# Miniprotein binders against p81326, part 40

Target 1, 226 residues: p81326
Amino acid sequence: MLHFGGFIMEINHISKILEKEREEYIRNKVEEYLKQGFSKDDAVNKANQSWRTYIGHRIQDVIYNLLKKFLKDSGLKVTTDKALNNRNLPEELDKVKRLIAINYGEYLFLPDADVIVYKVENNDIKIIAIISVKNSFRERRFETTYWKLKLKESPVTSHIKVFLATPDKDNEISYKCPNGKPKKMRIILEYELDGIYFLKEDFEETEKAKHFGKIVEDIIEISKKL
Short names: E, the ipSAE of ESMFold2; O, the ipSAE of OpenDDE; V2, 0.75 times the mean of E and O plus 0.25 times the DockQ between their complexes.

## First folded at step 3 (miniprotein)

Design Xa12
Fold by ESMFold2-Fast, scan of step 3:
Structure Xa12 (fold): chain B 226 residues (1-226), chain A 93 residues (1-93)
Amino acid sequence: as target 1 above (226 residues)
Amino acid sequence: SKVEIRIVVEKDGRRIEYRFEFDSPEEAIWALEFIKIIIEEHNPDRVEIEIRAEDEELARELAEEARRIAEELGLEDVEVRIEGNTVIVRGRK
């Protein structure tokens, strides 16, 4: 008997799973490098470099798979910007690509839409939300905000919700100053975006900044209004 | 309610082992989906998943989830063994 549907899933435990995955990944990679004759310090450094590359892809894939899994019963579909950049697109995905593209005169460009949620009704496609996945805010801090502002300029794309999803392990946008005020970057991102979803437990929730587990119900509610 | 999951992936004679400890059965079930991604990344010849749960009923439920994951990965000769509260799932390509 399959009992998967009998359990309640806490999506906001992703950060804990990724932390455990990191510890085990690095431990095993260090062992591999030591067997190859590297020094302990070199093995540790190489393992950390390997993890950095691995995790960048894994966070996006994890979010994609979770959203696909939890939204399927609501009739919502999920795709990625990587899928949309394939040269040979199915008709449905080609339509999705056209509906999120931003017009720069003679040229069309895709926003930084790591994960895209849409629905299909009567052969018409409606884009619900795009989700930008950020592991770090060291560079390109306001890139997601730029794309939000560009999407707002067109009647075709102005309804699309733009969300940021992040573990924020370095507390770059979840940290509060001693006076209780959020950092400037957090204030700007929260003001301009439709929502920020944290893949971590320890932060102060607001109307727009929430635990990642709430993204599913929020997307479903948005889709009902479209 | 702690659950421990150990995964061994083998490719071209090399073994890589991952160990995870979870505080809840719900987290462990979702973790099996994430583990599927790890296994796909390695494209292994053989996979072993060992789950230690707090009771036999939970072990049986986690065994069925692990079997489903193995089947979705296209593994052949999937074997599931339950001894008390410990489950071992093995499969190969």
Scores: ipSAE 0.000, ipTM 0.202, lowest interface PAE 13.5, mean pLDDT 75

Design Xa13
Fold by ESMFold2-Fast, scan of step 3:
Structure Xa13 (fold): chain B 226 residues (1-226), chain A 93 residues (1-93)
Amino acid sequence: as target 1 above (226 residues)
Amino acid sequence: SKVEIRIVVEKDGRRIEYRFEFDSPEEAIFALEWIKIIIEEHNPDRVEIEIRAEDEELARELAEEARRIAEELGLEDVEVRIEGNTVIVRGRK
């Protein structure tokens, strides 16, 4: 029913919705903090900090639902690391969890895999990609890179594509210096990861750094090769 | 704009209101799917969705979509009504 033009249209609508949601969220949180006795300036600062936390989870949910909807007809399945942390897992999800877990001696941990794309062929599960969603790079900016490097160490997980998806609202990794050079963080992330998908329009595309609207086509093409 | 959507989410006595304006009915229909995600994120005790369309036919079409959303949200005591070119959906958890 939906083609890639429909996907791009939904992304545009979501962008507008998130911007309106931000304005209302900030207004309500400012009112809440003022009621608690904070000054106007402190209330505004706290509301903005609260929004940064809220929007991180919000964007993860949006991306999960978009990918689930648009990959379904291609035979691809989508889950989350939150779903994999449930105590009682269906057999299929238990297999997915085992195929992305990283060994630290006697301990196993899931990577920071907000969204996981996989397929089922002949009762075998193949993990296609994991997508880390970052709203801000103020700290833990190389966390996704760390997980990519750990996954590369095992034959079981080395084929898994690791993508970063980000609105990069503060232009932390989409910005170029006046001399045309990318910032060090952008250089490292693009070098180590399999791709960066921006939920914004104003940046220069490369082979690995693309508009988020291209992610569905890219994942489908990768899945055909596995 | 051709469509205006207002949602009110209440949880533990706190009320949050969102307002959106859309230039096309198509845009509004797609937006409703994503508004569902906003409502789910808040895990509210009470929800009210008000949709103002340019005419009664469009309001009727949007009422069907709003009913589906209310059902998928698992809301109890769901009331969906059309008042001219306005759709109002209310429910509680």
Scores: ipSAE 0.000, ipTM 0.135, lowest interface PAE 17.4, mean pLDDT 77

Design Xa14
Fold by ESMFold2-Fast, scan of step 3:
Structure Xa14 (fold): chain B 226 residues (1-226), chain A 93 residues (1-93)
Amino acid sequence: as target 1 above (226 residues)
Amino acid sequence: SKVEIRIVVEKDGRRIEYRFEFDSPEEAILALEYIKIIIEEHNPDRVEIEIRAEDEELARELAEEARRIAEELGLEDVEVRIEGNTVIVRGRK
């Protein structure tokens, strides 16, 4: 009887499930880079860099699929920034893209909206929320906050809720200092954003910082007020 | 209410086991959709899903969801067995 092991984990630790794939992914990438002529140390470093990119996309895809499945019966639709970047968009998605675009004088840019939730009523589209997915806060830690502040400036987009979803496996924003104070980054993100949803269990919930499993009911509740 | 899920994936004679513990049925249902994505990436020959719930009513609800996932994975000969508050779903190619 051969078996590669098992472990016990909780639903709000989705990143832990993906860590099971980490060893195999890194092993395969190291082999690939070695075949390309890189040294062992360079191959390992490149494989780790590749994993950081891969895991970010995987978490985004998981969140997209979960929201699409669980919001459909509430009349809510879900799309992604990747879908909105297609050259030829269906009319509905073209309207979604225009409703979240931010004006910079002569230019329009999309916010960093990995997942977008909207509804269609009376042939009009109303954007409910955008979710930014962050696997780590090592770089670009305040991008989500910047986009929230820009969206607030326009009456067209000021109603849109901006959420952060993150496993925060390095405890960058879920950790409290020994004196009980949250880190500066956590304080700023929680203050400026409409909510933070952690894909982990071991943190203290607040009104705006919650377990990821609560995102579906929160989005449905918000949509009823619009 | 507590829910425990065990998943066994077999491919080319190799066996991988996942075990999960959840504090609510809603979390377990969300996890099953995510677990489906992981299983799809392994492209298994055989899958077994075992669910332990606090009561028989919840076990039956989760059994139906797990069966649907097994069918969506393209598995044939999907078998569901319910014993009290324990559900076992098996499928193969």
Scores: ipSAE 0.000, ipTM 0.171, lowest interface PAE 16.4, mean pLDDT 75

Design Xa15
Fold by ESMFold2-Fast, scan of step 3:
Structure Xa15 (fold): chain B 226 residues (1-226), chain A 93 residues (1-93)
Amino acid sequence: as target 1 above (226 residues)
Amino acid sequence: SKVEIRIVVEKDGRRIEYRFEFDSPEEAIYALEFIKLIIEEHNPDRVEIEIRAEDEELARELAEEARRIAEELGLEDVEVRIEGNTVIVRGRK
């Protein structure tokens, strides 16, 4: 049995904790920058920049831990691109890295794969999905789309699902124009990617754009078809 | 703080050594994952794990989790030795 109810409860609890954590983090960082001689406006701006970096890593770690916990009993394994960037890897992770790395002549690069889901069957590794975690779309808005298109070009990687997970708190891709039409960025991302999972309640669901609470169920379903 | 991990596994008289470096405490999650996967992949007769971190408390915490992982994966007589910021965990079947 899967802990879908537990998964939803943990997501809701974490969202609330992160909002309180933000207020304390920014307050402390503003005070720290003021001590370093920055003006109030500069201190506030630097604190907000620091928070954006911090929360990006924090959300990635949270998603990694949640997926690892809730996919384990389905025979699925979870790793990260950070883990794969170590020079000396366990054989299993070295194999995972080879199965998702993209060649650019003399250079080999990993896609923007913050979280990677795979399975091991008959001593062979099958990559199920990669998940790109984006806290903001103000810069690097089509990075995930670029990696999806690159992965589609190879028979080794063309089956891999590419998902975007985002709180989209600035409503950059979950907003609709008054006429009901999504913004261009949302249209392109939804068209090119295999799914978008929102860590927020206020948006209109589609076949490919869903609440983050659906991701475990969807990944398990995809894995059964591979 | 930086974390350095050395893992030596021995199986049927064959010795394999792994070395990993992690640039931040946040990456400790990945260190434990590596330890688990290496022990699972090799099913070793003996294992030695050496952890070195700038923070003695972090090194000790990682070593305790490594011990737990080794025991859960069937290693017996798991021993831990602590020298400042360096911790060594040894187990055998």
Scores: ipSAE 0.000, ipTM 0.471, lowest interface PAE 10.4, mean pLDDT 80

Design Xa16
Fold by ESMFold2-Fast, scan of step 3:
Structure Xa16 (fold): chain B 226 residues (1-226), chain A 93 residues (1-93)
Amino acid sequence: as target 1 above (226 residues)
Amino acid sequence: SKVEIRIVVEKDGRRIEYRFEFDSPEEAIYALEFIKWIIEEHNPDRVEIEIRAEDEELARELAEEARRIAEELGLEDVEVRIEGNTVIVRGRK
């Protein structure tokens, strides 16, 4: 088993930076909106909406860069669905896109694949995992589950692991109800997906629901079986 | 590369200006989604978007995507101008 103390330390450092960044961002945005003539309540609401958009992009970028850095020595490559949507794809990325795309007659659609982990052996590409990054579950809460079910239908994609990574700040899937039963959304996501990785400390841990610090070890182990 | 964006939205004679800077090429794609969000949020009468990228190839890619976004959001009289590494998009509803 590999020990990834450096990975966990990096996550902790980034978490501290993001906390400070949030405070400064919200403060500056509230001040901007007040200067534009919005009421205090509207300014606060708009600043929070702006932060949600900003942090969503930030978390995806952070996860991509962390995985790229910590999987490289294991011979694993990392890309994003944004990269795969470029018109001039290198041959390798074009192959990756084809290996995860789902066919609807004349049309090809990519799953909700914010981060994609793959390997190259003997000029052949093997997709290991797709990671969906969700900051909030208010909209499209079962999108990742839909794509997992579609990928299972094809022999080309059925081996691909589908993971969810989330801070789950609203406790939508990380907390059990007072009577001890998990929320319906948590039950469904955990049942259908291959894993849920939380970017927080307080959650109900299971075999499939883990701290994000475990993701590198898990991906490496999966890659050895492929 | 860096991407700088300036968005001016105008509604009922009131003008609001936003300025953003994204520090990586990977974040350049997010700049367009941010622009889309601002336009949807304000439902403006007129929009002017100025995007400054570090290189001309990225500016051309962003210009094409900005045109698509403008069309999807129902802007009329859409103009997209490319000047070196700068893209300017103007439109109205």
Scores: ipSAE 0.000, ipTM 0.110, lowest interface PAE 18.0, mean pLDDT 76

Design Xa17
Fold by ESMFold2-Fast, scan of step 3:
Structure Xa17 (fold): chain B 226 residues (1-226), chain A 93 residues (1-93)
Amino acid sequence: as target 1 above (226 residues)
Amino acid sequence: SKVEIRIVVEKDGRRIEYRFEFDSPEEAIYALEFIKYIIELHNPDRVEIEIRAEDEELARELAEEARRIAEELGLEDVEVRIEGNTVIVRGRK
């Protein structure tokens, strides 16, 4: 039986599967665009643009499904910001949305909460954690940090753990400089956030920067204290 | 190899087969997400997924996951057959 214990495996295997998926996706999209009459160069460029959009949603879906599967037996529930943006929400999800939304005068915005973990006790909802999923840090690299700082300003949301999950394929926050010092972006993100979970093998692990395989155990432990 | 997965998608009479191997059962579980993508990409009329594991209980776990994926993607007449350490999932539109 590969239940909860199986999750403590080497998470770099997810990256290998996604790489094979990338090769197939691009190959098929190039063929599709060529059939539509695009030139070879245009077809390749369009396929790469399509992949960048696809992989963002794909990584979020993978993380959502894994957390939903492995947290189920611990009485924890998982949802997404996509689900919370539906016009007609079930009562439970409407409550989740209200407990995570941030007020900007006349406007309410959801934080960068790609995946949300919560529990239900006596019809009361407790938000455990939000997970921001980043495929790259090319732009808006401190967006997750901004939302963490905003959530800390309210007694309603200050307890919510904010995690970053990322494959960091470009080694933007998992690489050290030759002198052994982490990059400035890594230092800031680790300091401000409650944790960083890497979907890769090669990085320097700390108390707050861990392999993604640790996330289920950490979330369960946090939920027991709430 | 420890785990082998074969996916056959058929659309408009054309048959396409994918094969891949994994060193561990854990890696094979993640590969079920990849199966979702292949089915979505091809929008097939029929699909057959064959998973060969080293252990019968692992085959049963993988069968249950593959069944959920097929149903989630809207395939009808989904059938699962378990033969020792091999699981086969078939579905159609």
Scores: ipSAE 0.000, ipTM 0.120, lowest interface PAE 17.3, mean pLDDT 75

Design Xa18 (at its last look DockQ between E and O 0.36; V2 from the best seeds 0.00; counts 0 for: pae E 7.6 > 1.5)
Fold by ESMFold2, look of step 5:
Structure Xa18 (fold): chain B 226 residues (1-226), chain A 93 residues (1-93)
Amino acid sequence: as target 1 above (226 residues)
Amino acid sequence: SKVEIRIVVEKDGRRIEYEFTFDSPEEAIYALEFIKIIIEEHNPDRVEIEIRAEDEELARELAEEARRIAEELGLEDVEVRIEGNTVIVRGRK
């Protein structure tokens, strides 16, 4: 069959995997801090702070590797903004870099993106989507929407889909109108972005707000139209 | 066909145990590659993969996939034991 049916089911387990890793990580870090002479309360607080840093990188790495694995057989390639900032870019990645650049007069900048999906057809590179991976929205509420709006300003980049992937553990954008009150952040993100993909079960599903397990199928469908 | 997979990963004396149940062979096969990706960054010293399948032929197919996973994780001395519908794959560094 044409669908990666197992991918959808496996993504539903990602929270279980991450929570098991959290339990072991926290236990190990608390022991480490206690051995350094911190009080129990301080050790716990420091361990939780350390986890927040670790989990951000972990989520990005998981998403990158999953997309790379499951998009490969559809002729789609995946890279990261970190890889595009490398000094020794192969020609293909240099072209990817040039195809997403934003013009600010004298300056040319890349949008902030964690993961970039593209394809190569007939010696041409077509950018399909940019995925921003966010663990929290406290400090960077609308960064992703800013880049979507900038990409829309040029015919060269206006076709590029901009997605947000998030566990949203604190329920900052999980529902549009919790308790009957509109949640501005969720409503604006959903309106402006091409999609929001949740790495959890508890959220309000809409045409644009879906389980992360749907992202591979969505990207493949978009690529067929380009 | 239901498939149950239990994975024990060990690094520097720390253990993590994962357990999954899948409703199809297709899902289980994709899951092994997915799980490899998830645990690969732990750089484990030891891995044990236990698979319970509904039929013996599926168990043999999954045993080969689990052996491949252990080898791709860089584990040596990979041992495969198949007893009826149950497979145990072990590897260490």
Scores: ipSAE 0.012, ipTM 0.458, lowest interface PAE 7.6, mean pLDDT 81
Fold by ESMFold2-Fast, scan of step 3:
Structure Xa18 (fold): chain B 226 residues (1-226), chain A 93 residues (1-93)
Amino acid sequence: as target 1 above (226 residues)
Amino acid sequence: SKVEIRIVVEKDGRRIEYEFTFDSPEEAIYALEFIKIIIEEHNPDRVEIEIRAEDEELARELAEEARRIAEELGLEDVEVRIEGNTVIVRGRK
């Protein structure tokens, strides 16, 4: 069987590396902006904005590679929306693209599908899950929810699980009712999505809100029902 | 710079060619995914993979991974030939 402990160990190791990268990145960017004549407050703000963009892409790539590595022996395949946007596609990926595309009359658009998990059985393709990766919720906070609701409208795509993966460093969705006040974003995301996977230790765990270490096991279980 | 991949698969005397372009080194990782998919789908008797990249080191790295993929998928006598900025990987059953 799969060694889920190895997956969790790699996640913990990568999380520590990313935290160290953050400290060095911010320090270097603040110094760079100060040299360009920005105020201290502007330099810090710009450095943080730059980091949010950088880490978003970094986490997406990490998740893609981890899932590809840990799902391959289960007969599951992993791709990305970046791969699907290539000018020419292998027939298999062209089929994957068509099975997740949403129809807007004369136009077809891909959902926010940073990572896509699918399987091939007897030349038939089944999309298992789409994972949206968010490092912050400052902007585009309900984009994943919009795509989930659109996918539910079609019998072709309604079975597809839509997950959110996030380190949530600013504790924007880590708890439902901090200080007794409901957090709309956490409540809405948990309600509408099929799951939230946290790349951190401290968060309010529910049936749908789990540590990222559970995602491989959950995806394999879902795939067996399809 | 751009990375260009050309894949030729042959099975039972039939030849099929694929050409893919990746606009950045970061996208080049998908080239390996495409190669694996093509070989898995066709289960070929022979394969030829041509990798062209401005970055010679990147082309060699991709070719070595492509060789490994071909071997894992059952191709034998896998050879790598370097011709300037082009690297060619060939395997057969």
Scores: ipSAE 0.436, ipTM 0.817, lowest interface PAE 2.8, mean pLDDT 85
Fold by OpenDDE base, look of step 5:
Structure Xa18 (fold): chain B 226 residues (1-226), chain A 93 residues (1-93)
Amino acid sequence: as target 1 above (226 residues)
Amino acid sequence: SKVEIRIVVEKDGRRIEYEFTFDSPEEAIYALEFIKIIIEEHNPDRVEIEIRAEDEELARELAEEARRIAEELGLEDVEVRIEGNTVIVRGRK
């Protein structure tokens, strides 16, 4: 029986391959944007942005699939905010959507919830965790933190754990003080969130900053306490 | 328990091969999800996934994972062959 929580994957060589694919992707997109009439600089910038979006979605899909697979035997269910963006939701998902909604007075909005883990017990739904997946932190560096804080403001959602999953390829948050200088983003994210999970090996491990391989075990443990 | 995975993607007559080695079955299964990304990026006409496992039981397990990946990729005519500890999954698009 394969256990997800018991291994540390060497992702390094996969990452290298993905970087090679990135180069080809960028080249092709640059050519595409040049054909559309963009300047070289604009084409490069747009291509890079396109790649970030593309790979971000792919990583999110991977994480979703992994969690769905490895949490299945525990009776836990997984969905995504994307799946909740439908007018015609099954009753179960409609309940999930309502249970993660944040109140802004006249409006309810959903937090960024790339992956949502929940359980169904006695026809009641309990939200266990929200996982935000970030491939890079160029934009909206503290967005996940904002949502965590907003979720804490309501007794309906205050129990929901918020995790960040990232490969952090650019080492933006892998270390707290790599050169004796504090990395503000790492420190704040680690402080405010319930956990950070790295899809890499080279990072500063703490109680709240772990390898992604630990996330399944952690979620299962949390689920038992709810 | 080392697992070796070789993938071959073909697109418009271009053939690209990747080889991976993992220290555990769990890592291999995890990696298959990322391998899926690689395959998708190529948007191939044909895909082959070869897996070498430590034993036949593991090979069968990995075969099912590879099959799933192939199906999720939208590949048609998915074929799975298991010979001892070696799995070969093929599909086309």
Scores: ipSAE 0.018, ipTM 0.453, lowest interface PAE 4.1, mean pLDDT 85
OpenDDE base, second read of step 4: ipSAE 0.017; ipTM 0.467
ESMFold2 (binder alone), look of step 5: mean pLDDT 81; pTM 0.812

Design Xa19
Fold by ESMFold2-Fast, scan of step 3:
Structure Xa19 (fold): chain B 226 residues (1-226), chain A 93 residues (1-93)
Amino acid sequence: as target 1 above (226 residues)
Amino acid sequence: SKVEIRIVVEKDGRRIEYVFDFDSPEEAIYALEFIKIIIEEHNPDRVEIEIRAEDEELARELAEEARRIAEELGLEDVEVRIEGNTVIVRGRK
């Protein structure tokens, strides 16, 4: 069996585990808020808000671990912006950090790079892609596009693919023209980014908007051209 | 919680030491990548990895994964010594 088949099976398994975790988390948080004197409706609303924060971090960790597992046999390495924020870095990661940093005059800043895919060839590091993970679009909706546009300005970073990964539970970017009305956020994100990968089944698929199960295959193909 | 990882690699009679700090348990899980990179880069004859954490369970989990990394990268006779919140992993070719 191709390892892409194994990847899709892992995604399906993880999705079921996360749904079970959600049910238990919500139940426990509702009980907690009820004990604090909140009404049933308020307790449910607060529990759902708490879950949105929790699942955001959980999804980032899941994506990191899945990509690390399924890309290793292709000679690709995976790191995170959390790892790169360490005070002391191995030489390899220090080079990765320097290759994705964006110049603002006398200052250097890292883009919103929740997950970073790179390769090492003859002691040279090549950044393949950065992946921004977003659970919701209520705020900071174009942050990923800002970083994509900044990376395009430099010959050392212009080749880096910028992807968005999202469950998009609120259907904020799942369709380009829901009810015949153009959805500006979806249209702009798809236009400016190199790809959008959905952690859900119901969305409008295009050449750049795909199910998350396609991301490993796509990254491997991109890496072969670099 | 704070986690400190110390990695000592020895090759051809040369000894090199690395020390990395992580400020949270979540960040500490990424320490495994640091360990893997250091071992791959140096291809050592001997390695010693010392993990100090405020959480004994986290220290043991990281040490077990570090042992597996050392074995996967060709080190043999891998031993693990546990002293409360400090765990030491040693391997050699």
Scores: ipSAE 0.215, ipTM 0.702, lowest interface PAE 4.8, mean pLDDT 84
Fold by OpenDDE base, second read of step 4:
Structure Xa19 (fold): chain B 226 residues (1-226), chain A 93 residues (1-93)
Amino acid sequence: as target 1 above (226 residues)
Amino acid sequence: SKVEIRIVVEKDGRRIEYVFDFDSPEEAIYALEFIKIIIEEHNPDRVEIEIRAEDEELARELAEEARRIAEELGLEDVEVRIEGNTVIVRGRK
């Protein structure tokens, strides 16, 4: 069991360092939004949202790279929804794209899939898992849950595991019932998703809610059953 | 600690140093990805990454990771030196 205690402490330290850059970032973005005609209050709010988005993308990239690295030795492959947005795809990625598509009758759409894990066996592709990365839950709180439910509706996609990875910096979903009060978001996400993986130590661990360090092992185990 | 990572970033003549200690190789590898974020935020002119590993094999592995990070950062003149259990990666922008 990889104890990531030291790593988590360092992540917290990194977060503090990044927060120092936040002030300058916010200032610049506020100025930008003011020039666009927003009010001061709107500009500040938008700047803060922009910061959260910016950090979220960086964390997503980190998670992608980590998963790609640690799953490589197991023969598993990793891609992203962004990579699948190209008109001209290699055959392998084109197959991946088709295998995660959700049917809306006349149309097929892709779920939000920050990271897609799949394997290739005898030229057949099996989708193993989709990982959604969320830095904060201020917006689109149940988006990942929606996609999980949609994927369940088809025998083609029903086997795909959907995981959420988050640092949950603001403790929005770290505990189910803090002070005896149920956290609706944590309860629903944990119930509907196949797992939640925290990039932190201070959270309520359950069968489905685990430290991010467990995600590689869990994915490999799932892959063996497909 | 099994792995120590020291980074030095220089921007406009200002030098900042960070030191990180890890109890496992896996933690260090994870941390390198986050360390990349720190480096990016500084947008430095020069970067040095020094890694002290528990053994030479791990040092070689971490050297490749550090090289990758340096390249992904868009650093030029990337130099990687491995001396025993110590790795030094340098680059400029």
Scores: ipSAE 0.024, ipTM 0.460, lowest interface PAE 4.2, mean pLDDT 85

